# VH-VL binders against UPF0598 protein C8orf82 homolog: the designs that were tried, part 7

Target 1, 218 residues: UPF0598 protein C8orf82 homolog, of Mus musculus (Mouse) (q8ve95)
Amino acid sequence: MWPPSGAVRNLALVLARSQRARTCSGVERVSYTQGQSPEPRTREYFYYVDHQGQLFLDDSKMKNFITCFKDLQFLVTFFSRLRPNHSGRYEASFPFLSLCGRERNFLRCEDRPVVFTHLLASDSESPRLSYCGGGEALAIPFEPARLLPLAANGRLYHPAPERAGGVGLVRSALAFELSACFEYGPSSPTVPSHVHWQGRRIALTMDLAPLLPAAPPP
Key: E = the ipSAE of ESMFold2; O = the ipSAE of OpenDDE; V2 = 0.75 times the mean of E and O plus 0.25 times the DockQ between their complexes.

## First folded at step 1 (VH-VL)

Design Fb36 (framework fv_ficlatuzumab; at its last look DockQ between E and O 0.02; V2 from the best seeds 0.00; counts 0 for: pae E 14.9 > 2, off the site)
Fold by ESMFold2-Fast, scan of step 1:
Structure Fb36 (fold): chain C 218 residues (1-218), chain A 122 residues (1-122), chain B 107 residues (1-107)
Amino acid sequence: as target 1 above (218 residues)
Amino acid sequence: QVQLVQPGAEVKKPGTSVKLSCKASGYTFTSYWMHWVRQAPGQGLEWIGEINPSGGYTNYNQKFQGRATLTVDKSTSTAYMELSSLRSEDTAVYYCARDYGSGEWYYGMDVWGQGTLLTVSS
Amino acid sequence: DIVMTQSPDSLAMSLGERVTLNCKASQSVDTYVSWYQQKPGQSPKLLIYWASTRESGVPDRFSGSGSATDFTLTISSVQAEDVADYHCQQYSDYPLTFGQGTKLEIK
């Protein structure tokens, strides 16, 4: 009710929100040429990753299993070098950048740049989630307590490398399998309180919620 | 199916210029970078430069900067390398070769022309 | 410029023997290295890219390894058809550079 008199409080909040507003949802069309060389000794390429973790050239007319990149070494190199785009170029349309030798690779995404596709489990090793077709080389520890089902879009999220935004999408088939383990309380039928994993009852932390949209589009 | 066709030989005098051609077929010409590489008799391979046929962007080995000029004619799917101020040391087989540079990370020169033997003699 | 140095300059092997060809970069090139086979009178043919990825259609007896400055091309069981010059190439930085080549002969 009583805002501090004379304080310009809103400017810092506006700047903080604009810095955090880089999401990989639908972007306005921008002008580029694949393989453009705007300065000597560099090539620029533009990519898109979908909700299934499939990587495409951004200007590809068809985006399906046939046209996505499948080369393991390429996917590992591309996603392991992925970071927020602070290059001063294409930042609004392509919020992530992967620097690979002579190439600057700009990335936009349908949901998140990291999409988990497989649960890697063995008797001798702790379970890990693999993302974007990178197999064991693109895998992080599975943390069931940190799973976040988002009611607004019906999707499931899990921690991801901080360099790639800290939260990743769980692909739908894997999400259905994992969400079957959720426990709902009588007072919260739409928000789970626990996950049952390997005979244990684990409380959900909900710590990823601030990293995701709080409300659906109108 | 995918081919890069080059003339067999050229003979030039020192101080002149030559324009070598490389005709592409069997693929989308503008989707791949084209490299030019030479090989002197009994010697290793030497990179001259590359061109993106889509945008006309070029990168050169500084040794050839100002002497080599790479161009393309999209209507005929043909790449050209012009080399000026020819010396006897320019006697070599000149290859064109494509790479995956249209957003593919393979970076192998996967298709090569047969090479043009350039002889520079007085 | 990054200098690529191959060793040995030439070698002769018996059919069925394992052979390794070496390639050294004057500075780190990460894994941005390709290997080419060139038979007498022919154009180079891509064998390996990304230091260790075999090009489609290349026999599995050919393998590449290495990172940073030291790379090897291995032929697990040499055959008569493998007589050729072998070239390594870096594409980490401009200008792209090749080694001087290693000539492989069968005794």
Scores: ipSAE 0.521, ipTM 0.768, lowest interface PAE 1.9, mean pLDDT 86
Fold by ESMFold2, look of step 2:
Structure Fb36 (fold): chain C 218 residues (1-218), chain A 122 residues (1-122), chain B 107 residues (1-107)
Amino acid sequence: as target 1 above (218 residues)
Amino acid sequence: QVQLVQPGAEVKKPGTSVKLSCKASGYTFTSYWMHWVRQAPGQGLEWIGEINPSGGYTNYNQKFQGRATLTVDKSTSTAYMELSSLRSEDTAVYYCARDYGSGEWYYGMDVWGQGTLLTVSS
Amino acid sequence: DIVMTQSPDSLAMSLGERVTLNCKASQSVDTYVSWYQQKPGQSPKLLIYWASTRESGVPDRFSGSGSATDFTLTISSVQAEDVADYHCQQYSDYPLTFGQGTKLEIK
């Protein structure tokens, strides 16, 4: 049985540093060995999550749908134990850490560690968004008012668990489906002002914007 | 040999500030969180705060927020704790202590300094 | 703040006896409890973390147990060198807090 995290760190500073690291590191390479044991009671592994929410070993030569991790129990455990990396090790290159017993599982991401992949709609329940291949076990309430279209990178964001950075990326295919529900205001022709959801017109709060940096142009 | 070395004693007047040092050796300084804990004579242990030497992140006991400041000097592997507006109640032994990991992996403080006795008296 | 309450405040034991020290949290701390030994005039020494895992180099006679709010440190056969103050500490939530300590002496 895996212990959960201890005292909560200052997530706002971790998010800001993680965002700055993404801005600074274009081609940085860090040296590690998968399964390394820097201390007798721990092993370290290094992972990468792409913009589609697919999880890989960071050093995998092939990163595609065929080669990503798919085991539900592993994915649920991994992402349920994800925390900002405050281990004192690899913090600049790997902003997040999943603590699985005697394993430190470092994570870096193309955009956000949480990537919403599916809308789980049901007549018997409020809609939920699932992320990173975890189905119902990795799902949160869908909050259409809090969708954040970010003009700087053309991507869509949604609230995510605070331990995983507070904001997650909506994968492109899902963002495209949701974009049909957007309404643009006269003062914001490139960024929507409202979302139409289940017969209601809902103003976008934009409350997630401070959690995301301005992306540099490619 | 992992060691945390602290000065033995400091004497200060009320209303002044003190900056206590903790010199680390025998391990990679930036790989471990550093905690500060105090113990008034004959009393229990009280956590002041922690600092991540790699990123400079800090968490403070709210009792000390605004009075305590934790810093590090990576080039000398030294941690510092500054306490301002000293009062007689601040008389205590002040320990630095190493903790490994993030989250709940190793929140045990596995290496402690010998402590600095701070006496605040007029 | 999470309050850690230790009992008894002090006790005296004969050599070779089994000792049980108690620590109670004011709210659930899951298994995020550590135990420290502090000999007279010395700094604390880590004995147990995650409620029950013995730190490297700690004698087998020390063991920890418990979860949620009730925790124990057990010394199966007390030795003269075990004369110390014993502190429990939670790390489930900030601020990190210690119990007031239990003083162990030899009769």
Scores: ipSAE 0.000, ipTM 0.431, lowest interface PAE 14.9, mean pLDDT 82
Fold by OpenDDE, look of step 2:
Structure Fb36 (fold): chain C 218 residues (1-218), chain A 122 residues (1-122), chain B 107 residues (1-107)
Amino acid sequence: as target 1 above (218 residues)
Amino acid sequence: QVQLVQPGAEVKKPGTSVKLSCKASGYTFTSYWMHWVRQAPGQGLEWIGEINPSGGYTNYNQKFQGRATLTVDKSTSTAYMELSSLRSEDTAVYYCARDYGSGEWYYGMDVWGQGTLLTVSS
Amino acid sequence: DIVMTQSPDSLAMSLGERVTLNCKASQSVDTYVSWYQQKPGQSPKLLIYWASTRESGVPDRFSGSGSATDFTLTISSVQAEDVADYHCQQYSDYPLTFGQGTKLEIK
């Protein structure tokens, strides 16, 4: 009479740690010097991205269209290498890092490090969303169903590269353009349920909602 | 006459990819969305995705997301569906079908290809 | 996904009888419903779109009705050539979905 060894399959509930998209929390101003060298042959620089997708030096007194970085090659290099900051340095104040050779480029943002600026039409391909002034080089497929209008702050979001936090902000001008395609139901006049795109009625999935904080950052 | 022409059959091994073609004739190819639908033996119809031949915009059934790729060749008025990582359960007749929509309206699939039988076997 | 459920799965009717095929949506699809006829070994053929509009060339004996969740395809007087599988489809939302089909046979 061999006792049935009940192999309790420990269903390791892989608690999918919902990696909350790191928000750019306005943490306390840390002391730094642009171009500082904490280690031999290393240089650290500090950057800021605004809600329009413009890149600045963090300590720039004036942050406007004139003072923002516009060099396409630089922007492409910078944002293509962007990742969460796990360097042990300035992680709270600058949650993102772009590495370029011996340079460590720390980045904080007003909302998201990826800001979608333009919809790129293609004759042969699905439209793409360009971000942070990188043109065709910094673009991802447009997914209208995954647009997330957030009622709490009135902003529009779209999926972004995972390395850059997985969620991007759609700048206000583009959001306004896209909003013309939204369908509102009588039950929810403030949050659209569908988007009309290229003659199709598409339900919004709202799948990005869990990745966004319920309250706007203070 | 409006028609969609598909190859009769394809045989593939598991893990491989297949690219099915659908040649359109008798109408303006870029003016109508193209759908892909499959039917397993003795089963109902399953929608795979659609493509706008004019701009290449696509929508996919999430079930096939990442495995199915819809494309078109405007010069030959041919639509393509590529399916990767083939499995035995992918054995089915695959249809292309024209969207009977004028402009932005969808009414149904009014013209169908004859279908391609895809057999996935070891 | 919106699930379309057809009933019955199969039926056998006598020539000249009235046939009623049902399709139920898991949620409201308004009138965004099409019906297809698929004869053995053939491709589907569009019969009805917008729940009740007959496609060109479809015989008058075919009619569609319904809205929201409940839809019906009716054949007023079934003919021998009507032996086929019938599929309902919704195009209210993605993904597009079909019913499982109803098989119509003649006794």
Scores: ipSAE 0.013, ipTM 0.566, lowest interface PAE 8.3, mean pLDDT 91
ESMFold2 (binder alone), look of step 2: mean pLDDT 92; pTM 0.949

Design Fb42 (framework fv_ficlatuzumab)
Fold by ESMFold2-Fast, scan of step 1:
Structure Fb42 (fold): chain C 218 residues (1-218), chain A 123 residues (1-123), chain B 107 residues (1-107)
Amino acid sequence: as target 1 above (218 residues)
Amino acid sequence: QVQLVQPGAEVKKPGTSVKLSCKASGYTFTSYWMHWVRQAPGQGLEWIGEINPSGGYTNYNQKFQGRATLTVDKSTSTAYMELSSLRSEDTAVYYCARDRGYYDFWSGYLDYWGQGTLLTVSS
Amino acid sequence: DIVMTQSPDSLAMSLGERVTLNCKASQSVDTYVSWYQQKPGQSPKLLIYWASTRESGVPDRFSGSGSATDFTLTISSVQAEDVADYHCQQYSDYPLTFGQGTKLEIK
């Protein structure tokens, strides 16, 4: 059935319906009610993804590992359906939209909507980065040459599908592991020049820098 | 060159099940969602469902929920659609078609189509 | 379900004429609309996506326009090889739905 009537989607709808909407804080004050119906057959829900790739109801009071969405099927469906918000509604505050049946699921993010959480590698397959808890189903090719350590915020970025902005954040634990492979030049101790990956010394392209708002000048 | 190869025809009796195949080549099979769409003679296109070959995750048109089952075999880059409790109105050409979305990202519009399998359901 | 209604059901045009095919959605689909060409005995072929973006390799005589509920596919100068059924599709909401098709013929 679509939208699916399974426990996962029903649980997400129950959580959205039971929570009282409140004004977003921090960046912009936006007013909405979870599950609001601007048209007879349309329901609108509002979500937030943090710098660890954890998905929450936007108005959730606590955002931690206990309260984040964990159902694999729901996460795969949500992020696979994610696209830029061109709906004419809430675009400034919620730049991405995931459409599920008659539901508009608006998403805002702490950093990027795609947050890489795991490196998937085996002898028989090319390495891939998995994002937002989706495992094998939410993964793209790992391109070590295109890793971008951003000095301004100390975070690590990697290419992501253009539909989700073309650049994704690498979560801190994974970034720590990957950053151990960086090589720094003697005259630039804060900006790496190369990454050592699987016995190769690979020059960093820095081509993702223009895609980030805080990017240093070229 | 992207290709989706389907058998030409199948003939089945009402009440039986059929399992149609779609063999993909020329791209990374697990990187794109696969859709199934049917077309009854002289009629328009009707969406059955979609599958992510990487994780096996599926979404179905409610009209086919419980009757259609989508699966994949990653080792042979083949997608399958099984349709049960066949009726004469299931007579149609069944297409597999690739979602344009790169990797696991879903687009919803279909860039490459198989040649279709004509399923005839008659007594 | 979002119902996609195409009009006319069929039309016959003379070579070189401008033709416009219509597609109406039962509710707003923003610009989440694609168009497919299906020649006799063949599988559908993607022509237009995002209401107005032409697929690579599709002749520039094909163009799409529209938003919300009303969409059009235009062929600026119809050629003999354009004889086909044309289908619109929405991908704004599940289930994915197609129009019933418009059959284009040459006089």
Scores: ipSAE 0.000, ipTM 0.482, lowest interface PAE 14.6, mean pLDDT 83

Design Fb48 (framework fv_ficlatuzumab)
Fold by ESMFold2-Fast, scan of step 1:
Structure Fb48 (fold): chain C 218 residues (1-218), chain A 123 residues (1-123), chain B 107 residues (1-107)
Amino acid sequence: as target 1 above (218 residues)
Amino acid sequence: QVQLVQPGAEVKKPGTSVKLSCKASGYTFTSYWMHWVRQAPGQGLEWIGEINPSGGYTNYNQKFQGRATLTVDKSTSTAYMELSSLRSEDTAVYYCARDKTYYDFESGSMDVWGQGTLLTVSS
Amino acid sequence: DIVMTQSPDSLAMSLGERVTLNCKASQSVDTYVSWYQQKPGQSPKLLIYWASTRESGVPDRFSGSGSATDFTLTISSVQAEDVADYHCQQYSDYPLTFGQGTKLEIK
C-alpha cells in the first residue's frame, strides 16, 4: 500500500489559501497552522467532516462539493486509520485522529465522524452501508434492526466501527429512503417500533441510544 | 514564476567561513522545507541538510553537523547556509532546493532548484 | 546511512532506443525514491518522485518503477536532448542520500 497522495491535499491547501477570507471569520478557540511541525519531519493537519460525509481542511472558508476531498485512496486511508484522539494534543477540539506515518491528522465533525452515504446491495452479497465517500472499501454490514431514528434531532443513526465511536450518522437522502420502511405504533407516532426490510418485519432494538449524547437539560 | 536565486561563485581561503544565500520568490516561503545539496567536481550529489522556514527546525547530515548552519530570513524570503573551517575538499557547487510537499509522504523530493553557487576554496 | 548504487556508471545509446537505468538501495526504502536529470552546467531537474509518479511537465517517455530495494528509470525512446547525468535519491530515512549517477550519451 502506498501512502495517500499528497498532491490532492497540497492542491486543497492552495485553493483554500487563494480564498483570501481569513479576516472575516470568527476566531477559532484553538490555534494551529496547517502543516505545523512540532518536531522535525512530523506534520499536523486539521480536518472537518460534515453531515453529508464530506471531508474538508478545517480552516477552509468555503465548504462545498468543489472543496471537499474526493480522492478515493486518500479517503480510505484517512478513515481506516481513524481512532479516538488520546494524543494529549487538541483532544477537546478534535476528538478523532488519523495517523499516517509521521502525519497527525486531527478531525472534528458536525455530527459523527462516520457518515453513511450509500447502501451497497448485490445478489451475491449481504447489503452493506458505505461511508464518507470510501465506496466498497469503507463499508460495513447493514443491520436494519439496529437503525436508530433520534426524535431529538430528526436524524437516523446506524452502527459504525468501534474505533470511530460505534455509531454513525445516515446522511439525509439515504435516511429518507430508509425511513420510508419504518412502522409506527398507535401509542407512539414519533418513535417507530419496527422496520420493514425486504419483506420482513423487524423489531428495532434501540441499543445505540446510550452511545449518542442526550439533549442538554433545559 | 517560482525561483530560487543564488550567487554564481564565491572564492574563500582555507580556514575561513562562507555564508551562501538563496533568495526565494513566486511562492509562500514558509510553506516548504528548503534543502541544501552540494556536488564536488566529478562527484555525485550530497545532501547537507534541510530547514523549515516557518519554525526554524533543521536536520543535518551528520558529516556536516557542527560545520554547517542553516538559517532563514522570513522578511526577505532568503535561506542561508554557513559552512565553517573551510578546506579544499569543500570546493563544490552548492544548491538550495525546495522540498516538493508539506508532509512526510512526499517530503524529501526536491522540485525547484537554485542555479547553484560554485564555492572555490584555495589560497 | 542508506547507500544508493546506480548501474551502469555510463552508457551510450542510439536515438530511439529504450533505455533502462538501475538504482539499488542497501536496505528497503519502500517507494520513497526520486529521479533527477542533470544536463552539463545545469542544476538537477526532478523527473520522478514516489518511485513512479512523473513530475508535471516531464515527457511521458520517462517512467519510473520499483519498490523496496530495486528501482528503475526507463526512457522509452531516447532523444538527443536526454543526454545528461541521472541521479536517484532516497528520502525514506535520514540522511537523504543520492546514487553516484549514470551518464547517458548518444552513439
Scores: ipSAE 0.000, ipTM 0.428, lowest interface PAE 15.2, mean pLDDT 83

Design Ra42 (framework fv_reozalimab_arm2)
Fold by ESMFold2-Fast, scan of step 1:
Structure Ra42 (fold): chain C 218 residues (1-218), chain A 123 residues (1-123), chain B 110 residues (1-110)
Amino acid sequence: as target 1 above (218 residues)
Amino acid sequence: QVQLVQSGAEVKKPGSSVKVSCKASGGTFSSYAISWVRQAPGQGLEWMGGIIPIFGTANYAQKFQGRVTITADKSTSTAYMELSSLRSEDTAVYYCARDRGYYDFWSGYLDYWGQGTTVTVSS
Amino acid sequence: QSVLTQPPSASGTPGQRVTISCSGSSSNIGSNTVNWYQQLPGTAPKLLIYSNNQRPSGVPDRFSGSKSGTSASLAISGLQSEDEADYYCAAWDDSLSGYVFGGGIKLTVL
């Protein structure tokens, strides 16, 4: 399923990849070259996902709206194949890996590899949260009782696919919208006890809390 | 609690074939590759090949190409290794082991091993 | 014959530090990660070290691995009687398109 071949994907790759004729100086961490072949017919690529769920080539000079990957099919393929990195290569620096044939796509993340960007609602279906720009194809059931507001960093978390760590970050804009539904008890003004959703008062389970201290290294 | 349980010991005549089974439990069978490794009496470990059940893709060591066939049945979570044209040199303990590779990738971490199946080729 | 080279035997006393070497080439250890397996007498092998230097859950921190160039090393500190076993290194070999093992080393705890 890799590499993407469409015009939109090619444009995204061109925008993300620098063609500058210069050598990196002062790189202090793990050393790699995009597209390197450590074994015959194996290619390795290195990626970064930010707190807004935007995917970049790890060595991109600028990480913003213009340089992030936007092609839906590419994002769906990449994140659908995401697994913990147990390859024996770059595990400390890139804790996740998306494998497509003989291509190893290493991923590091600012917070979580899954970042929820949109709430999908339908009259005929239960609501779902979409992540990393993947639309309907990268969506899981919305479980309001399992939302975790983390006091230590002020961020909001929700269950995510087990293959990608089991917990995902809710991006700030969406978290702000969902935070309007929280109810705070008199004894805990900074930590909500309930969420009001679809006319129901739902107690928060806080069951995701143990997963966050064990998150993969940066 | 992942377990790989292998079939019982076999005694075979030269020129015959043997088929050893490896049943996985306590984990997701299709998420990992299964490798086969043998050990002759008093000798070291030798990789024979493996299979990625989700794709049905098998890969064999050069020494065993043409004689070994590795298959998997996802419905029973069982992998099989069949070795044909048996010789006295094939007398060994045969192990199955789970490889932590994903999809078409072979990682080489054999993290859980079956108990082994003794195959004796004699007479 | 094994593709990776290990000494055939080593010995130590309880509390000592023992190192076990494993030598290969550019097509195996030089380009791929090394894993180590422990085989107690009469039992199946057990994963001891993966990805050059990582320990699975349940393996004591007395066991450590390292890799440099085309060679790898397993170190066992605070040697104990239950460490008496055969130890194997292993790596993928690009030229053979398969996994290769060292010949194994018999570690005796005296």
Scores: ipSAE 0.000, ipTM 0.421, lowest interface PAE 17.9, mean pLDDT 82

Design Rb03 (framework fv_reozalimab_arm2)
Fold by ESMFold2-Fast, scan of step 1:
Structure Rb03 (fold): chain C 218 residues (1-218), chain A 117 residues (1-117), chain B 110 residues (1-110)
Amino acid sequence: as target 1 above (218 residues)
Amino acid sequence: QVQLVQSGAEVKKPGSSVKVSCKASGYTFSDYAISWVRQAPGQGLEWMGGIIPIYGTANYAQKFQGRVTITADKSTSTAYMELSSLRSEDTAVYYCARDLEYAFDIWGQGTTVTVSS
Amino acid sequence: QSVLTQPPSASGTPGQRVTISCSGSSSNIGSNYVNWYQQLPGTAPKLLIYSNNQRPSGVPDRFSGSKSGTSASLAISGLQSEDEADYYCAAWDDSLEGYVFGGGIKLTVL
């Protein structure tokens, strides 16, 4: 539900009230107050999404299964409205923004704002990948040829909506399931060349690589 | 200095209940979850459940659902674990632990519960 | 029985490197951070490693953690007599919606 259900929102607001302004991830310390109102009727909230696709209030000191947002309707609304943050506010620390009326919901992420959690079966279509706990409502076509195993961090990536950066992280449990379909060449045991899917041997394009920062040499 | 101090040892009869306390100090009690973990003599660690004190929301391991109740009192910074319908196999040391982002960083000293007829 | 699998015992001599394994599945180690706990005889467990490979303040750098796929490892270099203890791996399990522990390994320093 949007705004999130009363119980979930009450926890978020009470936690925010019990804490001083907290920093987002990274070296820079950014000061804010949850629910701050820079203009009449405008409210600003600050969120964090982890590598499992779980959404939290950014200043929550506890980021586990118990404290993540679980309301399906809220998650669908939040992630459907995600856009790059070009608001002129908090852009360096919160690169994405989800707008709902006069609420500005700033988001930072551990890896990508879109994290794929499930491979969904389809009656007559190719399978789809669902992200961030949104089920059928937050799902896009599965494109096995465009899977990107990134050597720099050992993670798996897949195309995502352009509004949310165009590339999403595949959650580790799903990544290990999908990686079982990879084929490795004899000269490169750590970089797959193909994926075996639905009886076909499909070459990996690696076309998502330019969209992801590579770790610099040590 | 962050500390969790538990109540003393208890001897209980089968079919009774026990309530163990865990008093927190040195940090903002409401900012962290508290988990309960037990250890039977010579056995390993077993998670029973946890609570977010500010919300009052408790989550329980499937094995203990229906006979464990975890509560928190914010005014005294104290968490409680009550286990009912005690059996001899519930004889164990019961620990509370502060749950910070999926890690138990501070542990109580443990409370020995012996179930004996 | 434990959800995560550890060997029941291991041994080493002072100065040796010992590696302790922990095996799970996609719903626990495969998708979540692994933590390691050290339990000295008669004491409460102590957090030794969190978030796969991070050390709390006060834990010597001879302890290190790693994770690959659905398995994790704790390495102890320069083994010392005071390292004789039980070691547990732990992770959140998405399917069980709870924390799961390894069965524990008794490390003996010969």
Scores: ipSAE 0.005, ipTM 0.450, lowest interface PAE 13.9, mean pLDDT 83

Design Rb09 (framework fv_reozalimab_arm2)
Fold by ESMFold2-Fast, scan of step 1:
Structure Rb09 (fold): chain C 218 residues (1-218), chain A 118 residues (1-118), chain B 110 residues (1-110)
Amino acid sequence: as target 1 above (218 residues)
Amino acid sequence: QVQLVQSGAEVKKPGSSVKVSCKASGYTFSDYAISWVRQAPGQGLEWMGGIIPIYGTANYAQKFQGRVTITADKSTSTAYMELSSLRSEDTAVYYCARDYYEGAFDIWGQGTTVTVSS
Amino acid sequence: QSVLTQPPSASGTPGQRVTISCSGSSSNIGSNYVNWYQQLPGTAPKLLIYSNNQRPSGVPDRFSGSKSGTSASLAISGLQSEDEADYYCAAWDDSLEGYVFGGGIKLTVL
């Protein structure tokens, strides 16, 4: 155990920033106790989803691949009930809320609350994208024309349920696989114009761009 | 001084079970995961599984599911790895290691040699 | 067979720069942190690099790590005789749901 040396690049930088923020300043601005009861029979819990779609307790010191929630039924229930947080509580720090009975489950995210982790495809079925480890139960139709490569951060986005913000992040492994299908025009070497999918040449609509932040955080 | 100290070498017969201990000291036991990694003679490293003491949850590599059980006793700051239905191919040095951050195993036990022979 | 691919052996002379490669896929190196371990004969492995390019306290700055796409590299500058050891890369694998190691490389200092 020792303090991180210098700036950490790429994927490591994002995760290091998340850990440092919670340790150095998160506690100062956001005060809560896991399982707190603001009124009888109501419990509040606080969660974090990373850029790989892994769900953690927000106050966990360890955010590694063996500490994330993996219970399929819990993940399906949690993300199926996810809505924008308009509760009047913790809205600035936890922009989404999943209500499970008398539990208020507040969620903050590294990028988007929906992170696509797997392409579900077979010879007989239309392809679907599964998110946040929820398998078939958390899957939506794959719409290749609506893939949005965002030049500002080098990330790939896809439509997501409107209740969860309407746009989701495609995790890095899946984005790497899908990027092999992109076609670049001579006037746009950094932004693809088309995607090649199942023998078709499909023009990208870029219609998700207005739903994403105009500039990355400083 | 942060350290992990493992139990001593064992010789086992095929079909039996072995339980190796790993006692942690010098840090808050519940703050870090403990993984188990083995190495057969002249071979490379192989992850078997790990446990997260604060959640009480263990994860296992697919190859060892059904044969390995990893547990932790927070009162004694000790992790355990039990491997059942031993075969000659299980002859190896078994290590416990602390998972500092995202699979960074920064502190290792000295290793426990398990020999499976008739 | 190991999931991550490393050359089985490498050699160098004192003072030389040696680079050790590690090749994986989108489900492991492409998505997750890469860690590197040094193993001296008869000893437990030692963490050399974590989170792609970070050094633990006590590891000399002549050891450095990098990652690009689905591949990672460990660089050893100013090679010394005590660097003769086996070196392993490792990462979480999303498909296997576990940590995977490279096959290891035996580095000989001539």
Scores: ipSAE 0.000, ipTM 0.452, lowest interface PAE 13.7, mean pLDDT 83

